VHH binders against q86w26r167to484. Designs and how they scored, part 37

Target 1, 318 residues: q86w26r167to484
Amino acid sequence: SLVVLQGSAGTGKTTLARKMVLDWATGTLYPGRFDYVFYVSCKEVVLLLESKLEQLLFWCCGDNQAPVTEILRQPERLLFILDGFDELQRPFEEKLKKRGLSPKESLLHLLIRRHTLPTCSLLITTRPLALRNLEPLLKQARHVHILGFSEEERARYFSSYFTDEKQADRAFDIVQKNDILYKACQVPGICWVVCSWLQGQMERGKVVLETPRNSTDIFMAYVSTFLPPDDDGGCSELSRHRVLRSLCSLAAEGIQHQRFLFEEAELRKHNLDGPRLAAFLSSNDYQLGLAIKKFYSFRHISFQDFFHAMSYLVKEDQ
Below, E stands for the ipSAE of ESMFold2; O stands for the ipSAE of OpenDDE; V2 stands for 0.75 times the mean of E and O plus 0.25 times the DockQ between their complexes.

## First folded at step 20 (VHH; framework vhh_vobarilizumab_d1)

Design ja1 (at its last fold request DockQ between E and O 0.08; V2 from the best seeds 0.00; counts 0 for: pae E 2.8 > 2, placed apart)
Fold by ESMFold2, fold request of step 22:
Structure ja1 (fold): chain B 318 residues (1-318), chain A 121 residues (1-121)
Amino acid sequence: as target 1 above (318 residues)
Amino acid sequence: EVQLVESGGGLVQPGGSLRLSCAASGFPFDDYYMAWYRQAPGKGRELVAGIYPGGRTSYADSVKGRFTISRDNAKNTLYLQMNSLRPEDTAVYYCATDVIRHGDYQFMDSWGQGTLVTVSS
């Protein structure tokens, strides 16, 4: 069977996908139905050295000696979770850009079209915007749309996020007084941004007088709170504007080239210091062949989208 | 078992009007969020309009002011009144509901078979 789980950025698709793997491993989900459940991050699949099915299995298992023959003996007992179809990346090599679909993109497309392992089960998560690219690959699919937090879970999230009840009550009260902000917190990723912003304001001893009125304002409030100062002088505002422009440039280049993982050199090309920008960028080390390389990504895909949209405003002002 | 059956689709001239209906059964209709989605040829399903149990509504920007969602809880029926139809409104329209709304997440996981709306000269 094939299930497509669609949802806006930050609605919990990845969290749910990872929880499904854990619940399967503990025997609480689909007991006895699947021999193997493979989680494939579409953002990270570009790092796979070869585009062969056995290499994908080795990579998912974290073991170059995974028993491929045994795994493939009963393909109907396999579940593949393809997380983030909208985050598939083109190869880093320039020459491969002219060839259209990457070899790794082609492997996943064959799986989705049911040309490879046609009896296995698939769960594909994606943002709605990418459905136009996914739909032509599908034959028969069950559709599910995740909207985000229930109202009950929003309240529980605030209570869980903050250290004590007084902080949680103040933060939630601020959010409830702004209908647009409260509705935006249905999306867990935005709720996290809002809680982080409010926690940052309270840690800095600042009184929240101006509440965000839209999603752009929400991200701007976060950026204003966590954008690092360059120094203590008046040039700190110019430096902050330069860093902001650089983040916008990185995001725009990434979207234009369908790139979501960035090498340290790409950050340097945009004059970005990854370790100082932990509020916006996260990093992981990956083994690529004989080397270990550090890659960065936006902490949430919604940041990449936000900075990309903002890049048009900066360019139009010139 | 949850059942959603759409009706009321058809061929309409640009600027015309059409009213879609969705007959629902197999769940306590009054307690659930209901929505209309649409899918144009070769594209994915997009949310058009939604209505909560308390009557609060929401609309996609592309249909705001032209479409009206409503529900009749006594008849277990969801409606979509579509006015000022445009060629870009041509799509299969689906009725949907959220059967998992008491947990941590809200899902739209139950769908009808769809009804075709064609807007052409």
Scores: ipSAE 0.353, ipTM 0.754, lowest interface PAE 2.8, mean pLDDT 79
Fold by OpenDDE, fold request of step 22:
Structure ja1 (fold): chain B 318 residues (1-318), chain A 121 residues (1-121)
Amino acid sequence: as target 1 above (318 residues)
Amino acid sequence: EVQLVESGGGLVQPGGSLRLSCAASGFPFDDYYMAWYRQAPGKGRELVAGIYPGGRTSYADSVKGRFTISRDNAKNTLYLQMNSLRPEDTAVYYCATDVIRHGDYQFMDSWGQGTLVTVSS
């Protein structure tokens, strides 16, 4: 079976994909149907040592000694979850060559086209804008749309996000009283941003004075919370304007080159300190052969989109 | 609530034509993938045709060149033009869209009541 799960940025596709893996592992989902469920973060595919199916399986298993031959004997009992098709990255070195499909991308394309392991099951998550690239690869697929949070789900999210019940209630009250915020929180990713913003404000003893009017304002409120200006007693190294420009530059470069993972050296190139930007960037250590390498990514793709968009505004001011 | 109402089914002779309609409500129709399925007696439900929000279409091999799926977003209506009908096309035809919600994260198929198409001499 082939299923395409689509939703806009922050709708919870990744969360669903991970939950599926967990539920399968615990025997709740698809009991007895799949011997293996392989979660593939598409943005990480570029980190594979080789553009081979075996290597992909080793990567997914976290073990180079995985019984690949045995695994491949019953492809019908395999589920591949390709999370974030739109986040497939281009190789770093091939900047100059014609927009050809990289071998690593080709590996996934062959899976999607059902040329490789035609009897396995596939779940592919993607944003709607990337469907134009995915659709040509699909022969027969079930298309599923992920819905935003219901009112109940929003409430539940707030309750789960805030460990303190009073804070949760306060935050939720603020959001419920604001139609823009409340509506925005239909998107799980935005809901997280809002919760984080509010939490940050509460922790700083600040009262929410101005209410965001749109998604951009929400992100700017978040930015303002976690990147205070120099005059606000903050460290000069974390000057809002400087860091914002740098984040915009990083995001823009990433989008331009279809990159979503960044090395420490890249951050330094943009005068960014990764560890100090935990509000905006996530980091993960990846085993690359014998080496462990740290990569950064925006906490949500929506951040990268936001900073990319902002890059146009920041440039105009220069 | 997602609602899909199929219509246009009936008895037709081999080689004949029929146009099915599906009235959709309760969701942003223009942003959703829509599809026609059919279920013949004693057989499983099979995908017949699909149409993307942008208008791209896909067809089962068995109906390719004979059937045309289309949509009118202004009317929230899905269509299936069936030409050169064959006895093998006899089935209940369903309009469908798929959604998933947070929480249980269960895939939910939304189907109408279906419309019967009988191709017989």
Scores: ipSAE 0.404, ipTM 0.720, lowest interface PAE 0.9, mean pLDDT 89
ESMFold2, look of step 20: ipSAE 0.194; ipTM 0.614
ESMFold2 (binder alone), look of step 20: mean pLDDT 84; pTM 0.845
OpenDDE, look of step 20: ipSAE 0.280; ipTM 0.661
ESMFold2, fold request of step 22: ipSAE 0.244, 0.041; ipTM 0.674, 0.543
ESMFold2 (binder alone), fold request of step 22: mean pLDDT 84, 84, 83; pTM 0.846, 0.849, 0.848
OpenDDE, fold request of step 22: ipSAE 0.378, 0.400; ipTM 0.702, 0.717

Design ja2 (at its last look DockQ between E and O 0.01; V2 from the best seeds 0.00; counts 0 for: pae O 16.4 > 2, placed apart)
Fold by OpenDDE, look of step 20:
Structure ja2 (fold): chain B 318 residues (1-318), chain A 121 residues (1-121)
Amino acid sequence: as target 1 above (318 residues)
Amino acid sequence: EVQLVESGGGLVQPGGSLRLSCAASGFPFDDYYMAWYRQAPGKGRELVAGIYPGGRTSYADSVKGRFTISRDNAKNTLYLQMNSLRPEDTAVYYCATDVLRHGDYQFMDSWGQGTLVTVSS
């Protein structure tokens, strides 16, 4: 079977995919149907040492000694979850000469096209815009739309986000009184941004006098709240501007080159301190052969999109 | 418009004391975090002390035990009592706040013009 989960950025596709894996592992989902469920983060596929199915399986198992031969004996009992098809990355090559498919992309394409393991089951998550690229690869697929939070789910999210009940109530009250914020919180990723922003303000003893009027304002409010101060503890507008510009540059370069993972060296190139940018960037350690390497990514693709968009504005100031 | 006006700076001998004041206007003073920064010649601007709306305070290690930040909400005034002043405390001292308002999300910090404190024998 082939299922495509479609949803806008931040609607919870990744969360759902991961939950599916967990539910399967605990026996609550697809009991007896699959012997193996392979979660594949598409943005991470570029990190594979080899563009081979076996390597992909090793990667998913976290063990190069995984019984690949045994696994492949019954492909019909395998489920591949390809999370974030739209986040497939091009190689970390500075000069992409040809906009062709990378070997890693080709590997997944062959899987999706049912050239490789034609009897396995596939679940693919993607944003709507990327469907244009995915559709030609699909023969027969069921499409499921992820819509985000219901009203009840939004309320529950606030309650779960804030540890203090009074803060939760206050934050939710602010959001309910603002149609823009309330609507925005339908998107789980944006809901997180809003909650984080509000929490940051509350922690700083700030009263929210004016609320964002659009999604850009929401992100701007968040960015302004969490931009790091100078190393010496000072707040310099120049420094903050520099960091913002650098984040924009990083994001823009990433989008331009279809990159969503960044090496530490790349952050340094942009004069960014990864650990200090935890509000904007996440980091993960990856086992690459015998080495462990840290990579950074924007906490959510929506951040990268936002900073990319902002890059057009900050360039004017140069 | 947010306005911060520092006063109280001047020349003082080592071991002496000064009290800085910052008159704030253009925002609900009672609800906002306030801070003192300083910038010595050739150095960057650094946080000296901060005070939250609820009265919680924070200090740079270099000034702990010597400086005291306080606020008078009725007067919309921020204070910095500086005792046991040292030559190293010589700097322009700035009053600052961060106000969140629509259209000003990019940089929320507001600064005064600063007041010069010189500690010299």
Scores: ipSAE 0.000, ipTM 0.232, lowest interface PAE 16.4, mean pLDDT 86
Fold by ESMFold2, look of step 20:
Structure ja2 (fold): chain B 318 residues (1-318), chain A 121 residues (1-121)
Amino acid sequence: as target 1 above (318 residues)
Amino acid sequence: EVQLVESGGGLVQPGGSLRLSCAASGFPFDDYYMAWYRQAPGKGRELVAGIYPGGRTSYADSVKGRFTISRDNAKNTLYLQMNSLRPEDTAVYYCATDVLRHGDYQFMDSWGQGTLVTVSS
């Protein structure tokens, strides 16, 4: 069976996918149905050293001694969760096929086309924009859309996000008075951005005088709140603009090359200090062969998309 | 409660036409992906056609060019126009809408009761 789970960025696709793996491992989801459930992050698959099915299985299991032959004996008892098809690096890049990244993505395409392990179950999560690349690969897929927060769930989220009831009530009141902002909060990831922005404003003693009127304004409000000052020059407006331009530059390079993971050296090339930018960048350690390497990514793909779009508006290169 | 009620099935001769309807209630109809599936005797259900909330459609290869999926949001109704019917199209036809709430995965499908289409003689 093949299920395509669709939703806008931030609707909880990755959270649901990870919860499914956990619940299967503890026996509460699909008991007795699958012998193995493999979670594959499409963003991270570029880190796989070899584009072979057994290496993918070793990588998913975290064990070079995984019993691959036994696992593959009953493909109908396998579930692959392919998370973030829209984040697959260079899925159809013809000009760079010689770089060795295309074969890794080819394995996932063979799984999706049912040429490899045609009896296994697949769950593919994606943003709708990637459907034009995914749909031609599909045969007989069930399409499911994730709904965001109900109105009651939004109210509950604000109450749980803020430790102080008066802060929660004030924050929610601000949001409720702006229909566009309130509707945007049905997306859990955007709801988090809005709550973080408002909490940041309250912690800085600022009064919210102007509310965002579209998605771009929402992200800009977050950016203006959390963009750090230059340590060497205090809270200089010019220094903040330099960091903003650097984030835009990093995002633009990432999107142009379909790269979503960045090394520390790449951040330094853009004059970015990853630990200081935790509001925008997250880091993880990954095992590449025998080495462990630290990679950074934008805290959410929506930030990378936002900064990329903003890069077309920032014409100064300095 | 989500309810889907199919109608319009019946007996037709090869080459004939039928129009199936699915009356939907209990959810914001315009916001949902809707699909027609069919199940021939002794076989599993297979996707026939789908229509996305924005109006984009898709079709199984076996019905492309012969079947047309559409929707009427004012009546909360999904349609399947079936032309040039063949004996191989004989099946029970179901409409479906699939949604998940944030963090909930136990509700993976909603189906109607089905309407029988028989193409023979």
Scores: ipSAE 0.011, ipTM 0.396, lowest interface PAE 9.1, mean pLDDT 76
ESMFold2 (binder alone), look of step 20: mean pLDDT 84; pTM 0.847

Design ja3 (at its last look DockQ between E and O 0.02; V2 from the best seeds 0.00; counts 0 for: pae E 23.4 > 2, placed apart)
Fold by OpenDDE, look of step 20:
Structure ja3 (fold): chain B 318 residues (1-318), chain A 121 residues (1-121)
Amino acid sequence: as target 1 above (318 residues)
Amino acid sequence: EVQLVESGGGLVQPGGSLRLSCAASGFPFDDYYMAWYRQAPGKGRELVAGIYPGGRTSYADSVKGRFTISRDNAKNTLYLQMNSLRPEDTAVYYCARDVIRHGDYQFMDSWGQGTLVTVSS
């Protein structure tokens, strides 16, 4: 079977995918149907040592001694969850300016096109804009739309996010009184941004005087709240602007080159301190053979999109 | 167009047998997981049995040893042999191509209209 989960950025596709794996592992989901469920983060595929199916399986299992022969004996009992088709990353090698498919991308394409393991089950998550690239690969697929939070789920999220009940109520009241914010909070990722913004303001003793009028304003409000000073300890407005410009540059470069994971050296190239930018960047350690390497990514693709867009507005000379 | 048409339902006495059929068309039948579901009055739809493209089968605990799912790929037909029927087996039985469920999330593919099985003395 082939199922495509599509939804806007932040609607919870990744969360659902991960939950599916967990529920399967605990026997709640698909009891007796699948012997193996492989979760594949598409943005991480570039980190594979080899562009082979076996290597992908080892990667997913976290074990180079996984019984690949046994696994491949019954492909009909395998489920691959390809999470984030839109986040397939180009190789880090600057030289491959060629718009062609990388070997690692090709590996997944062959899987999706049913050239590899034609009887396995596939669940693919993607954003709507990337669907046009996915559709030509699909023969017969079911499409499911992920819509985000219901009204009840939004309320529940606020209650869960804020440990203090009074703060939760206050924050939710602000959001309910603003149609734009309330609608935006339908998207779980944006809901988190809004909650974080509000919490940051409350902690700083600031009164929310102006409410965002659009999604850009929401992100700007968040950025303005959490943007750190420069690494040199300077707290000047100029220093903050430098960090902003650098984040925009990093994001723009990533989008331009179809990159979503960044090495520490890349951050340094942009004069960014990863640990200080936890509000905007996340880090993960990846095992590459015998080595462990740290990579950074924007906390959510929506941040990268935002900073990319902002790169057109921010003047380097200011 | 994908079509699934169930047949073979009816009234049977406890301890009796019945064989259901599902005629499939509009897709490569031999490449798909197929399953039988049932829905009793006032209850939710539940999986009864499934069969993989390779012929491997799975069963709900409530029907193990009594029901047998099979497929004829040459005829594009799914079967459910039901033996030792019980009153609690009374339900509308549905043929399905593929169904993925996760909590409130339901990924439904193609369903037949169903066939009623009534087990009564």
Scores: ipSAE 0.021, ipTM 0.339, lowest interface PAE 5.9, mean pLDDT 87
Fold by ESMFold2, look of step 20:
Structure ja3 (fold): chain B 318 residues (1-318), chain A 121 residues (1-121)
Amino acid sequence: as target 1 above (318 residues)
Amino acid sequence: EVQLVESGGGLVQPGGSLRLSCAASGFPFDDYYMAWYRQAPGKGRELVAGIYPGGRTSYADSVKGRFTISRDNAKNTLYLQMNSLRPEDTAVYYCARDVIRHGDYQFMDSWGQGTLVTVSS
């Protein structure tokens, strides 16, 4: 069977996909249904050196000696979770860029079309903007919309996010007093940004007198809270402005080239110190042949979209 | 190489029916979105009907309820059943294969030679 899980950025598609893998591994979800569940991040698949099914399985298992023959004997007992179809990257190889396809895209496309492993089960997560590219590939798909947090789920999220019940109550009270902010928290990704911002304010001893009035204000509040101070200590606002411009420049370059993973050298090109920017950039080490290479990405695709939109305002300051 | 060959066109009276066929070869037919387009004299090509690899269909408003698109994956053949034909349906009908992504192409990367349908008394 094939299921397409769709929703706007930040609605928790990736969190749900990862939880499904964990729940399956612990025997809670689909007991006895699947022999193997494979999680594939579409953002990261460009890092796979060879575009063969067995290499994809080695990648997913983290073992170049995974029992591929045994795994493939009963394809109907396999589940592939293809997370973030809208984040599928163009190849780094120049000659394949002209065709608008990559070797890894062709493997995933063959899986989606049911040409490769036609009896396996598929779950695909995506933002709606990619449906036009995805729908022509689909055969007999079920579509599921992710709506976000209920009021009860929002309350539970705040209670679990903060270690102190008093902090949780105070943070939730601030959010409930602003109808726009409360509605925005129905999106789990925004809810995380808001909780992180409020926790940061409380840890810094700040009193929240003015709450964000829209999505842009929410992200700016987060940015203002977590931008690091300059090492020289004399021009904190100038340093913040320069870091903001650099993040915007990185995001704009990424969107222009349809890239979501950045090499450490690319961060240096934009004068960004990745380790100091953990509030905005996450990093992972990847085995690429014999080498281990560090790649950075924005903590969430919504951050990359936000900084890209802000890049036009930064250009006006030039 | 990809080949699409249409057949089944002809002259028919208003209210009549025709069934168009498109024989496909050179690619894995069941993996592709396929469509019928038409081009009336002096006008551009317009989408008539499409069918996804999974069997979902779509129709232009002007033909909904009168035309039925179908596919036979065992025979690599696309069909268009046209009922209740009107003079406005007079056109050359083309079978087309879609691309997965739009690049240097407008939407469809392969076209047949077309088959003429004339609706007149």
Scores: ipSAE 0.000, ipTM 0.091, lowest interface PAE 23.4, mean pLDDT 75
ESMFold2 (binder alone), look of step 20: mean pLDDT 85; pTM 0.859

Design ja4 (at its last look DockQ between E and O 0.87; V2 from the best seeds 0.00; counts 0 for: pae E 3.3 > 2, unsure alone 63.7 < 65, grease 24.7 > 24.2, SAP .713 > .668)
Fold by OpenDDE, look of step 20:
Structure ja4 (fold): chain B 318 residues (1-318), chain A 121 residues (1-121)
Amino acid sequence: as target 1 above (318 residues)
Amino acid sequence: EVQLVESGGGLVQPGGSLRLSCAASGFPFSDYYMSWYRQAPGKGRELVAAIYPGGRTSYADSVKGRFTISRDNAKNTLYLQMNSLRPEDTAVYYCATDVIRHGDYEFMDSWGQGTLVTVSS
């Protein structure tokens, strides 16, 4: 079977995919149907040492001793979850300006086209805008859309996010009184941003006087709250602007080159301190052969999109 | 709540034409994959046509060249233009979209009540 799960950025596609894996592992989901469930983060595929199915399986298993031959004997009992098709990355090698598919992308394309393991099951997650790239690969697929938070789920999220009940109530009250915020909170990722923003304001003793009027304002409010000053002792405001510009540059470069993972060296190139930017960037360690390498990514693709958009505004001021 | 309401069915002679409509509500229609299914008497439900958010269309082989699926996002309406109708096209036609709730892995098919199309001389 082939299922395409579609949803806007932040709707919880990744969360759902991971939950599916866990529930399968615990025997709650698909009992007896699949011997193996392989979760593939599409943004991480670029990190594969080899563009081979076997290597992908080793990667998913986290063990090079996985019985790949045995696994491949019964492809009908395999489920691949390809999470974030829209986040497939091009190789880091500058020279591959070639608009063509990387070998690693090709590997997944062959899988999706049912050329490789035609009897296996596939679940692919993607954003709607990226569906155009996926559609040509699909023969017979079920298309499913993920819905965001219900009203009840929004309320529950606030209650879960804030450990203090009074804070939760206050934050939720602010959101309920603002149609823009309330609607935005239908998207779990945005709901997190809003909650984080509100929490940050409360912790700083700031009264929320101006409420965001659109999604851009929401992100701007978040950025304004959490953007760190530069350590170089200069004017704090100038430092903040520099960091903002650098984040915008990083995001823009990433989007331009279809990159969503960044090496530490790349952050340094942009004069960014990864650990200090935890509000905006996440880091993960990846096993690459015998080496462990740290990569950074925006906490959510929506941040990268936001900073990319902002890059146009920042350039105009120069 | 996702709601789909089909209309436009009726009795038509072989070779005739019908246009079905599906009024959609309760979800961002413009961003959703939409489809038409049909169920003939004594047969299972089968996919007839589908349309992507970007406008790409897909058809069953049995209706290719005769049926046209389209959408009006401003009206939240899905259409199925059926030309050169045949007796074998007689069925209840359903508008459909697939959704999943956040935090749940249960796939839910959303269907309307259906509209009956009868092709008979």
Scores: ipSAE 0.444, ipTM 0.761, lowest interface PAE 1.0, mean pLDDT 89
Fold by ESMFold2, look of step 20:
Structure ja4 (fold): chain B 318 residues (1-318), chain A 121 residues (1-121)
Amino acid sequence: as target 1 above (318 residues)
Amino acid sequence: EVQLVESGGGLVQPGGSLRLSCAASGFPFSDYYMSWYRQAPGKGRELVAAIYPGGRTSYADSVKGRFTISRDNAKNTLYLQMNSLRPEDTAVYYCATDVIRHGDYEFMDSWGQGTLVTVSS
């Protein structure tokens, strides 16, 4: 069977996909149905050294000794979770960037087209924007949408996010008084941004008197709260503006080249200090052959999209 | 929360036409894959037609060339134009979308109440 799970950025597709793997491993999800469940992050698949199915399996298992022959004996008992189809990247190598689809994309495309392991089960998560690219690969698929948070789920999220119940109550009261914020918090990722913003305001001793009135204002409130100055000294407001322009530049370059992972050297090219920008960028270490390399990404794809859009606005304010 | 309300069913002579409508609410309709199913007496539910957010469509072989699915995203409305109707098209027709709640692994088929289409023999 093939299921396409779709929803806009922040709807919890990755959270659901990872929880499915965990609950399968503990025996609470699909008991007896699958011998193996493989989680594949499409954002990270560009880091796979070889474009062969066996290497993908080794990579997913974290073990070069994985029993590939035994795993593939009954393909109908395998589930592949391809998370973030919209985040597939072109290869880092310059030659492959010129040729369109990369070898890694070709492997996943063969799985999706049912040319490789045609009897296995597939769950593919994606944003709607990539559905046009995915649809030609599909023959028969069930399409499922993630609903946003219910009113109860929003209340529970706020209660769980804040360590202090008084903070949680205050934050939720602020959101409930603004119908636009409250509706926006149906999207879990936006709910996180709002909670982070409010917690940041409370930790800085600030009183929230004006609340965001649209989606752009929500991200601006977060950026205004967390944007640090450069380490180079000088006027903090000028330095913060330089950091903002650099984040916009990184996002724009990423969108231009369909890249979602950035090396530390690329951050330095944009004069960005990754560790100081944890509110906007996350990092992971990856084994690449004999080397371990650190890669950064925007904490959420919405930030990359937001800063890219901002790059046009900031440029026009010259 | 998700609500789907079908209308437009009725009694039709063979070869006739009907247009079904489905009013949708409680979700961002324009982003959703939407479908029509039907259930004839004594049979299971059958997928009839589906439409993607971008407007691309698919059809069951039994209705290709006779039925047309369409959507109006401004009105949150799904349509099924049924032409050249046959007695075997007699069924209750449902509009549907598949959803999942955060933290729930069971896919929920969200169905309307259905609208009966009868093609006299």
Scores: ipSAE 0.294, ipTM 0.693, lowest interface PAE 3.3, mean pLDDT 81
ESMFold2 (binder alone), look of step 20: mean pLDDT 79; pTM 0.784

